VH-VL binders against o60147. Designs and how they scored, part 295

Target 1, 175 residues: o60147
Amino acid sequence: MLEKNKYLYIFRHIQTNQVLLSQGNVLKKTALFQLPYPLQKPVAPNGMRPAKLRKDHWVPLLKVEFPNESMFQSVFMQLLNYRKYRSVQPLTSDLLKLPIPVRRRKIMRQEVPNTIADLADILNKEKFPENSVRLQLSDKSDSEYADWPPSVQIDSEEIKLSRGFREKTTVDEAR
Below, E stands for the ipSAE of ESMFold2; O stands for the ipSAE of OpenDDE; V2 stands for 0.75 times the mean of E and O plus 0.25 times the DockQ between their complexes.

## First folded at step 15 (VH-VL)

Design kb0 (framework fv_dargistotug; at its last look DockQ between E and O 0.71; V2 from the best seeds 0.00; counts 0 for: pae E 4.6 > 2)
Fold by ESMFold2-Fast, scan of step 15:
Structure kb0 (fold): chain C 175 residues (1-175), chain A 120 residues (1-120), chain B 106 residues (1-106)
Amino acid sequence: as target 1 above (175 residues)
Amino acid sequence: QVQLVQSGSELKKPGASVKVSCKASGYTFRSYGMNWVRQAPGQGLEWMGWINTYTGEPTYAQGFTGRFVFSLDTSVSTAYLQISSLKAEDTAVYYCARGTTYLSYGFDSWGQGTLVTVSS
Amino acid sequence: DIQLTQSPSFLSASVGDRVTITCRASQDISSYLAWYQQKPGKAPKLLIYDASTLESGVPSRFSGSGSGTEFTLTISSLQPEDFATYYCQQDYEYPTFGGGTKVEIK
């Protein structure tokens, strides 16, 4: 292999609906440090880190293919920035009226729609070439959480893997 | 061409402070994180932490909290490492290295290193 | 934190020899391991990332293999310019480096 991988893998937690971003189809433990951001640790109204990385608790949400590593890096960093921004905003009055456990669960449920909306917003702001970014979703209806720019091509095939991304490099000469 | 250029060597007394710079060029500064790696004379490499160049948020390895501060000046594509209350133990070559800790691309570009010597 | 143990810590070999360096992780790190080369007085250079992916511009005589806890860097035919110290580094958790392997050409 001559080129750096240009895929972003996004996972969803089966119980909490929390989201993890990954460069590879196997989650590494550092991905857990996305949840929650350091600013939330003493009081975590928008969720908690899983107690331990249990790979089977995380299923694919979507896979994004970028035309090059530079575009991938830019989008990945911007998604992390959007998550940090959301985490420091004041809670709405409707959330503040809820008991803490109910509030926490409601906030976590929104991570999937929020991540998809954030991804679309970033791609709309960036001026990537038409059809240069390919999205493959586990559930194509999730694409309806956002309006996508001309740079995005949504794959007609859904991710068929029941757990994780279990794909192999398509390089014919690979050992 | 990706290039990281660090400030020159420093000779300091115990208790002083030092600020090392790392100027980036040849790529979009905010799209790649910046790591700091230390190497004491004759010793191996120690990862000190990284700073998210998009958000400005630093993350420190366990041995490098308190006296060590990572910061940025995005207007000049420069990352900084500040060490306060210098100790003899801090004598080392300090490297900046490009990489985002959550991604597994390795540290693909390194500064030339800055020697910081702490002596009485 | 995750400890990486490199073996051997030092080796001497002749030009043309096959050199193998091993890196063992204290826990399963999947394929999240990189290899670096450092020549005296210079900054490290990335050789391999994601256990087996060769960085652009690195000679094909370098290869990496392994997954889980046992990893290997191989130089198939050692050249004079390969005199250096080699380090493994994991990024499964916050990064840690192995202790290094010094390769001296006889």
Scores: ipSAE 0.066, ipTM 0.664, lowest interface PAE 5.9, mean pLDDT 82
Fold by OpenDDE, look of step 15:
Structure kb0 (fold): chain C 175 residues (1-175), chain A 120 residues (1-120), chain B 106 residues (1-106)
Amino acid sequence: as target 1 above (175 residues)
Amino acid sequence: QVQLVQSGSELKKPGASVKVSCKASGYTFRSYGMNWVRQAPGQGLEWMGWINTYTGEPTYAQGFTGRFVFSLDTSVSTAYLQISSLKAEDTAVYYCARGTTYLSYGFDSWGQGTLVTVSS
Amino acid sequence: DIQLTQSPSFLSASVGDRVTITCRASQDISSYLAWYQQKPGKAPKLLIYDASTLESGVPSRFSGSGSGTEFTLTISSLQPEDFATYYCQQDYEYPTFGGGTKVEIK
């Protein structure tokens, strides 16, 4: 049985460090809708979700290869859920004490490590087969944001995707 | 195998309400979004929106806000489409289709469709 | 919204014929295009996704190609069961469908 694409790409915004999930290595416009609006007064209402997808503003954070589509789908949905959950949580008192610009920066800086931690947490809970998940990071140091389960094999080679654009692969060339 | 089974045909009067069900089986319900697609008689396919089956968050396409409500009962792996204040123009076959908006696998599984006829 | 224009709207062909259906997008949608087959009284069936990937269980006579704004569905040798209406669908933005192409018996 022909398996569907089982790759998860995570992109980060070069300025805001916001994170987008993608099945493909080219971002969809709908990916922007992953960016949640907090229930509470947002720090930057108009800046939280860009009106337009500027592909050149997004760089790859990591690539994950799953054993099969079902596992990919499950993890993808869970990641979305984790993000939503965070977006509806009240801001901490410490955060509220900060000036708005500083608060914005602090919140945005946490998106990348939080997403990586979320992924690791989800994978830890799923208990996939050993070395069945392949993780490739744009920055190997980002792997330190979480403890990875035995199911995850971290690739020694860093991901080299272009900003917002599909990396030419042998598979892509064959299409 | 993946199956989406929808509720039976409905005949309603204008102003009435209808609730179409879509029961999923053969896969993890919460792992795939559920879409609703409308097809008027003799017409093409129209995407109405989707619901995130994990978070419960619905997204409605333009033109399908207000009278249309997506909901879930995850305990029975069922998605629902409710249409209120029915109009004659709502007469169509309504399909549920498996797929997550943020992904690009297409709608790989469809319900058999539910005909909703609105007639005075 | 992204508009998809299919051509032709109607196509008459014979068994064994090579059939090509075109789908044009109003803007660049990369490869985020799917093809469906629908027979009367039945739900659509996914044939191709991601522009060129054949869905499992779909005969190899079906193929998809294209990227950006121009896409094609090809049936290399039309079979009796292939007479149906075909739709393209993009999901680069919120999903939209083409107007459909009805393949009829010549």
Scores: ipSAE 0.828, ipTM 0.916, lowest interface PAE 0.6, mean pLDDT 91
Fold by ESMFold2, look of step 15:
Structure kb0 (fold): chain C 175 residues (1-175), chain A 120 residues (1-120), chain B 106 residues (1-106)
Amino acid sequence: as target 1 above (175 residues)
Amino acid sequence: QVQLVQSGSELKKPGASVKVSCKASGYTFRSYGMNWVRQAPGQGLEWMGWINTYTGEPTYAQGFTGRFVFSLDTSVSTAYLQISSLKAEDTAVYYCARGTTYLSYGFDSWGQGTLVTVSS
Amino acid sequence: DIQLTQSPSFLSASVGDRVTITCRASQDISSYLAWYQQKPGKAPKLLIYDASTLESGVPSRFSGSGSGTEFTLTISSLQPEDFATYYCQQDYEYPTFGGGTKVEIK
C-alpha cells in the first residue's frame, strides 16, 4: 500500500530553544521561514530568524507518526497557528518586571515545553483512534510537559542524539 | 474528490485590475496551504507564492511583492489572487495549487487555470 | 534561488519506448523534488514527489530516482496518453520549476 508521509519531526535550536517543524528527518532551508521576523530585538529576541540553516545547531526533539497524511497536515497547520497566537500575545507583568537578559532566557526556555503542550492539546481535540499516534522523544521526560490522550502511544525507545537526524537506517550514539 | 475550481477567463486593458478566485472542496480547507502559479503563453511554470490558509499570512516570491495580493474567504473555502495595474506581460494562465510550503508533498491538486489577457 | 535544468528540452518517441528525463539542481536539494505532467490547455498533474514516491493513482510505468543534484524521471513503456510536457520542481526552499521537457510523437 502506497502511503504519503505521515511523520512529524520537531527540532530545537541548541542555544535559543527555537522550534522547527519538519516532515522529514533532515531540515530543509524553508524550515527557517516558520520563524517570524523579530519585531524589536530588545523585547523578543527568541523570534529572530537565523540567516542560514546550520544543521549542527538543530537537534531532534520528537517524532510523531500519524494514522495518515491528512491528519499530519491538519496537526502541522494547527501547530503553526498555536505558535503565531503565542507570538502576538502581550508579555505578562511578571515577565516585564525581569531584567531584559533574564526575561529573554526565561521566554526562550519555554518554547520546547510550549510546543509539546500545543501538540498534546491538538491531539486531545482531534479525537484520533486509541493508540493510533506513535510518539518518540529524544528525552522521554519531555512527555511530562503535557497530558496525552488515549490516542497517543509513547515509544519506550528514545531518539539518540547525533547532531540531528542524518541517517534513516542507523543512528550514531551521542557522546 | 479534492477539487479546486477557478473563476473564468478575463480580458483586461493595461492599468486595470483583476481578481481570480479559487474555490476548494473535498478537504479541510485550513489544513493545506494554497499556492499561486503563473504560466505565460508558451512558457514554463513560475511559483508566485502561497498563503497560509489557517493564519491568512501570505508569502510572495521575489518579483511578486508589489502588484499581487493573495487573500482568503475561509467561510466559503476560497482563495483569491488580485493583480493591480495590469501590464501586457501579466498575460498568462494563473493556477491555484494545494500544498503547504514547509512540506514536500508536491502540489497534489490544481485548479483548472484562469487565463488573464491584457491587451490594448 | 535554486535553478533546475531539465534535459532534454524535447524528445521524439514512439509508443512502447523507454523514456528518461533528467533534472539537475544548482545545489544539493536532498530528495525534495517533484515531477509533473502537463497537457496543452490543462493544469499540471503531480506524478512523483520526494524524488521517488508515486502520487496515488499514477501508473507504475512512471518512476523517479536521484538525490542531491541529479534526478531522473523514467517512463518504462510510453503510452499514447503520455505525450505531454514534464516539469521538475524543487521545494528544498521556496519552489522553483525546471524549464520542461516536451515528449512528442515521432
Scores: ipSAE 0.287, ipTM 0.722, lowest interface PAE 4.6, mean pLDDT 84
ESMFold2 (binder alone), look of step 15: mean pLDDT 92; pTM 0.949

Design kb1 (framework fv_dargistotug; at its last look DockQ between E and O 0.04; V2 from the best seeds 0.00; counts 0 for: pae E 8.1 > 2, placed apart)
Fold by ESMFold2, look of step 15:
Structure kb1 (fold): chain C 175 residues (1-175), chain A 120 residues (1-120), chain B 106 residues (1-106)
Amino acid sequence: as target 1 above (175 residues)
Amino acid sequence: QVQLVQSGSELKKPGASVKVSCKASGYTFRAYGMNWVRQAPGQGLEWMGWINTYTGEPTYAQGFTGRFVFSLDTSVSTAYLQISSLKAEDTAVYYCARGTTYLSYGFDSWGQGTLVTVSS
Amino acid sequence: DIQLTQSPSFLSASVGDRVTITCRASQDISSYLAWYQQKPGKAPKLLIYDASTLESGVPSRFSGSGSGTEFTLTISSLQPEDFATYYCQQDYEYPTFGGGTKVEIK
């Protein structure tokens, strides 16, 4: 079997559309540290960190299969850095004109398209072989947020799992 | 350990141009915006605008949308301020300052300043 | 633009005095206010951000307070190294600075 750490899993929040990146198909509580709101600083106007992980609030956005673990690790760390860069950058003049609550909601709702665009930007800069990176989306129209390099094969089948990326078993369903 | 080092003083004639550099070290350059602040001799501080070091997009304060250009070279962690068609009233100290202007953290690191003198 | 009005523009004080500088905003800026100290020939130095949070390495004799439209910087016991010009700065929108308050020896 292929190396287990070659998959990137991305989740979105069902209400806010915030995004969390994961090395595994189940979110860990520590994933929340990807969101702004460090305890030593004032509440960041650009984002909100929930007090705890509500797993029923996070659903699959996309899954990426890389050729190997080292390529996965490189892209994963670059994505985390891109998100850090965005969280501390200046806002556009149009955003600055909005009332703070409205501005926060708009910024949070941009996380899905921004993450997809960042992923594509990283993959365009990396020289992977044609069709060596498999991308599967929960909503195929989300691929329209970016231009994808020839290295990316977009799976024709959408992610159909209801919570997380693990398949729900009949034993669990019957309970 | 965060450090912003600016280029040296400039003496220019009216109509010339100048390019001030601001080299950053001790932090991830693209993670923080870069601001430019002007201070005329004996006067207060005036925010000129800033540049998004992630996208390279500049934002200029009102009154600075013409002759002033912000740019970057991210390969050497350096921001630039270019002033064209210099006038006597451009005589000032120009500071670069790091900060996240929306997060209420203030400008926590400043360059030493670059004096640009424009004499007739 | 959000205008910041500092008062007084100048003040004279002695070592050991309690000094209070005010900054008034032309509109509600919540707590989005910073204070800077600038000595002659030097770059400004951040003292306080978010109205009342002391920057690391800044002496505890400095404090900030206020919210909305009125803010104060207080030096509880003025020291010789505190004679400088002080600026407030908002970043609720595009940053603007107050006109400055020069603190001089009486």
Scores: ipSAE 0.018, ipTM 0.609, lowest interface PAE 8.1, mean pLDDT 83
Fold by OpenDDE, look of step 15:
Structure kb1 (fold): chain C 175 residues (1-175), chain A 120 residues (1-120), chain B 106 residues (1-106)
Amino acid sequence: as target 1 above (175 residues)
Amino acid sequence: QVQLVQSGSELKKPGASVKVSCKASGYTFRAYGMNWVRQAPGQGLEWMGWINTYTGEPTYAQGFTGRFVFSLDTSVSTAYLQISSLKAEDTAVYYCARGTTYLSYGFDSWGQGTLVTVSS
Amino acid sequence: DIQLTQSPSFLSASVGDRVTITCRASQDISSYLAWYQQKPGKAPKLLIYDASTLESGVPSRFSGSGSGTEFTLTISSLQPEDFATYYCQQDYEYPTFGGGTKVEIK
């Protein structure tokens, strides 16, 4: 049986460091709705959700290849849940002590590492087969944000994605 | 195999409420969103919204707010559509369909549909 | 909302014919388009997703093509079981369906 696309793309906003999940290598408008209405207000138009999808404002963070669709779907949903859960958590006392601009910047900076950590945590819990999940990062150093389970094989080659656009691979070009 | 089994046909009077169930089997329920699609007699398909089966968060399409409520019972892998204050115009076949809005795999699995007839 | 316009609304064809259905989007939806087949009294059946990917179990005579705003569903050789109504559906934004194309026996 032919498996559906089992690639997870994660994009980050170049200014806010917000994160969007995508099955496709081109962002959907609906992806914006992944962004929660947080108790915390980062510097973003209309709260955390931009009014429009500016593809050029989103850059690739990582790409994950799963063994099958089911695993991909499960991880995807869990990632959404983790993000939602985080967004509704009260601010820590340490954050509250900071001036609002500084606080916002700090929160924004945490989105990427938090997402990577979430992914690693989910994958650790799922206990997929060894080396069954392939992870490619736009910046290999981002892999250091988490401890990865044996199921994850980190590619030495960084992903080649343009802002808001498809990955420039021979496979994608053929599509 | 993946199956979505919906509750049976309903005949209701205007102003009444109906609750349609969609029981999923053959896959991890919380791994896939659930959509509701309406089809009036002789008409096309209309997306009503979806519910995140993991978080329980519903999203309603424009025109399907207020009287329409999506809910879940994850313990039995079942999604529900409740329509209150039924109107004649609500007469349609209602489908549940597996799919996550943020993804693009299409709706690969559908319930058999539930006919809701609203008549005086 | 993104509007999908299907053409034609009705199509008469014979068994063995090559059938082409077009779906036009009001804006660029990339490849986020699916095709469904619906027979009377039955739920829609997914045929194609991501514009051109054939759903598992769907006969190879079905194919999808296109990107951006223009999409086509092709049945290379119409079979008796293919007489049905076909819908395109986009999910670039919240899902919307085309008006449908009924393929009837000539």
Scores: ipSAE 0.831, ipTM 0.917, lowest interface PAE 0.6, mean pLDDT 91
Fold by ESMFold2-Fast, scan of step 15:
Structure kb1 (fold): chain C 175 residues (1-175), chain A 120 residues (1-120), chain B 106 residues (1-106)
Amino acid sequence: as target 1 above (175 residues)
Amino acid sequence: QVQLVQSGSELKKPGASVKVSCKASGYTFRAYGMNWVRQAPGQGLEWMGWINTYTGEPTYAQGFTGRFVFSLDTSVSTAYLQISSLKAEDTAVYYCARGTTYLSYGFDSWGQGTLVTVSS
Amino acid sequence: DIQLTQSPSFLSASVGDRVTITCRASQDISSYLAWYQQKPGKAPKLLIYDASTLESGVPSRFSGSGSGTEFTLTISSLQPEDFATYYCQQDYEYPTFGGGTKVEIK
């Protein structure tokens, strides 16, 4: 029996350009655990708990359609691992010369191009069937951050947004 | 085949400590978080928290801080739950369950449960 | 915490019956809800995740529906092995479970 298609949603913060991964078109509050640079002060002593999720501050960057759950899981977990590796890399001497707030801003701004490059790298290493992965972007120019393998088909239509910046659904259209 | 095998039942006196183990096999241990769920006799399921198996960082639900400690031994793919200063109200079946907070696939694999009985 | 309210807490049914269990969330959790079956003395078993996706190996008579705050688990034709307690669970925020619904034979 064929598995149902799975979607990976990648969201970006409208001000900071930080990135969150989601398996659905609506972000979970716990998605904030993905952030190395918290947007709000920690609630708990561990400093890692999400304080608040402002849905109107996050917009879809891109949507990836996989033909099955195992491909989705593999790519999702690899993206999280790439992001963790990036967050622990030594800073360059140029970045270390900058005041901490300026340094953090520059690092955060790179999350969108880095995530897109990482996605393409993962898909290039995985030998998925030709045209088996469908990529749809909110801004097609963002596809230029990487070279895409034959497994990827980029949708000619950009993501349509409803109120609250989530993907427009048939339910929204019916109303 | 994914399996989570827990240690056997424990009978303890109030004030004692207990350490429950959950040994994972059949998958990459570090790829999935480990959750702990409590069920008192005749009662429903209560999420206690989870431990990030990649970083080793635990997160506790409200009410399960202080006396409860989640830990790992990644060399043997085992997660642990330690309860200190046991009270009668800690009598319950404790389950470990595989699940990642970043993915909403539910808890798709569960240990068989460990009954901890606290009685004088 | 997000509170999940299940109804009914108890129902009696016969083999072949259509059984419906509801789960209401105290706030919008999108589709981030799972359903579990627990038989006496056993660990819970995942039936459905992401509100409506059937877990591998689970019979097609089980189905889930809903989004936002109201969710339903349906068993289209109850079998003898389906007599159990059913729980909903959200993971939109820190996980919480509903109070459970015990399905007993008449």
Scores: ipSAE 0.229, ipTM 0.719, lowest interface PAE 4.0, mean pLDDT 84
ESMFold2 (binder alone), look of step 15: mean pLDDT 92; pTM 0.949

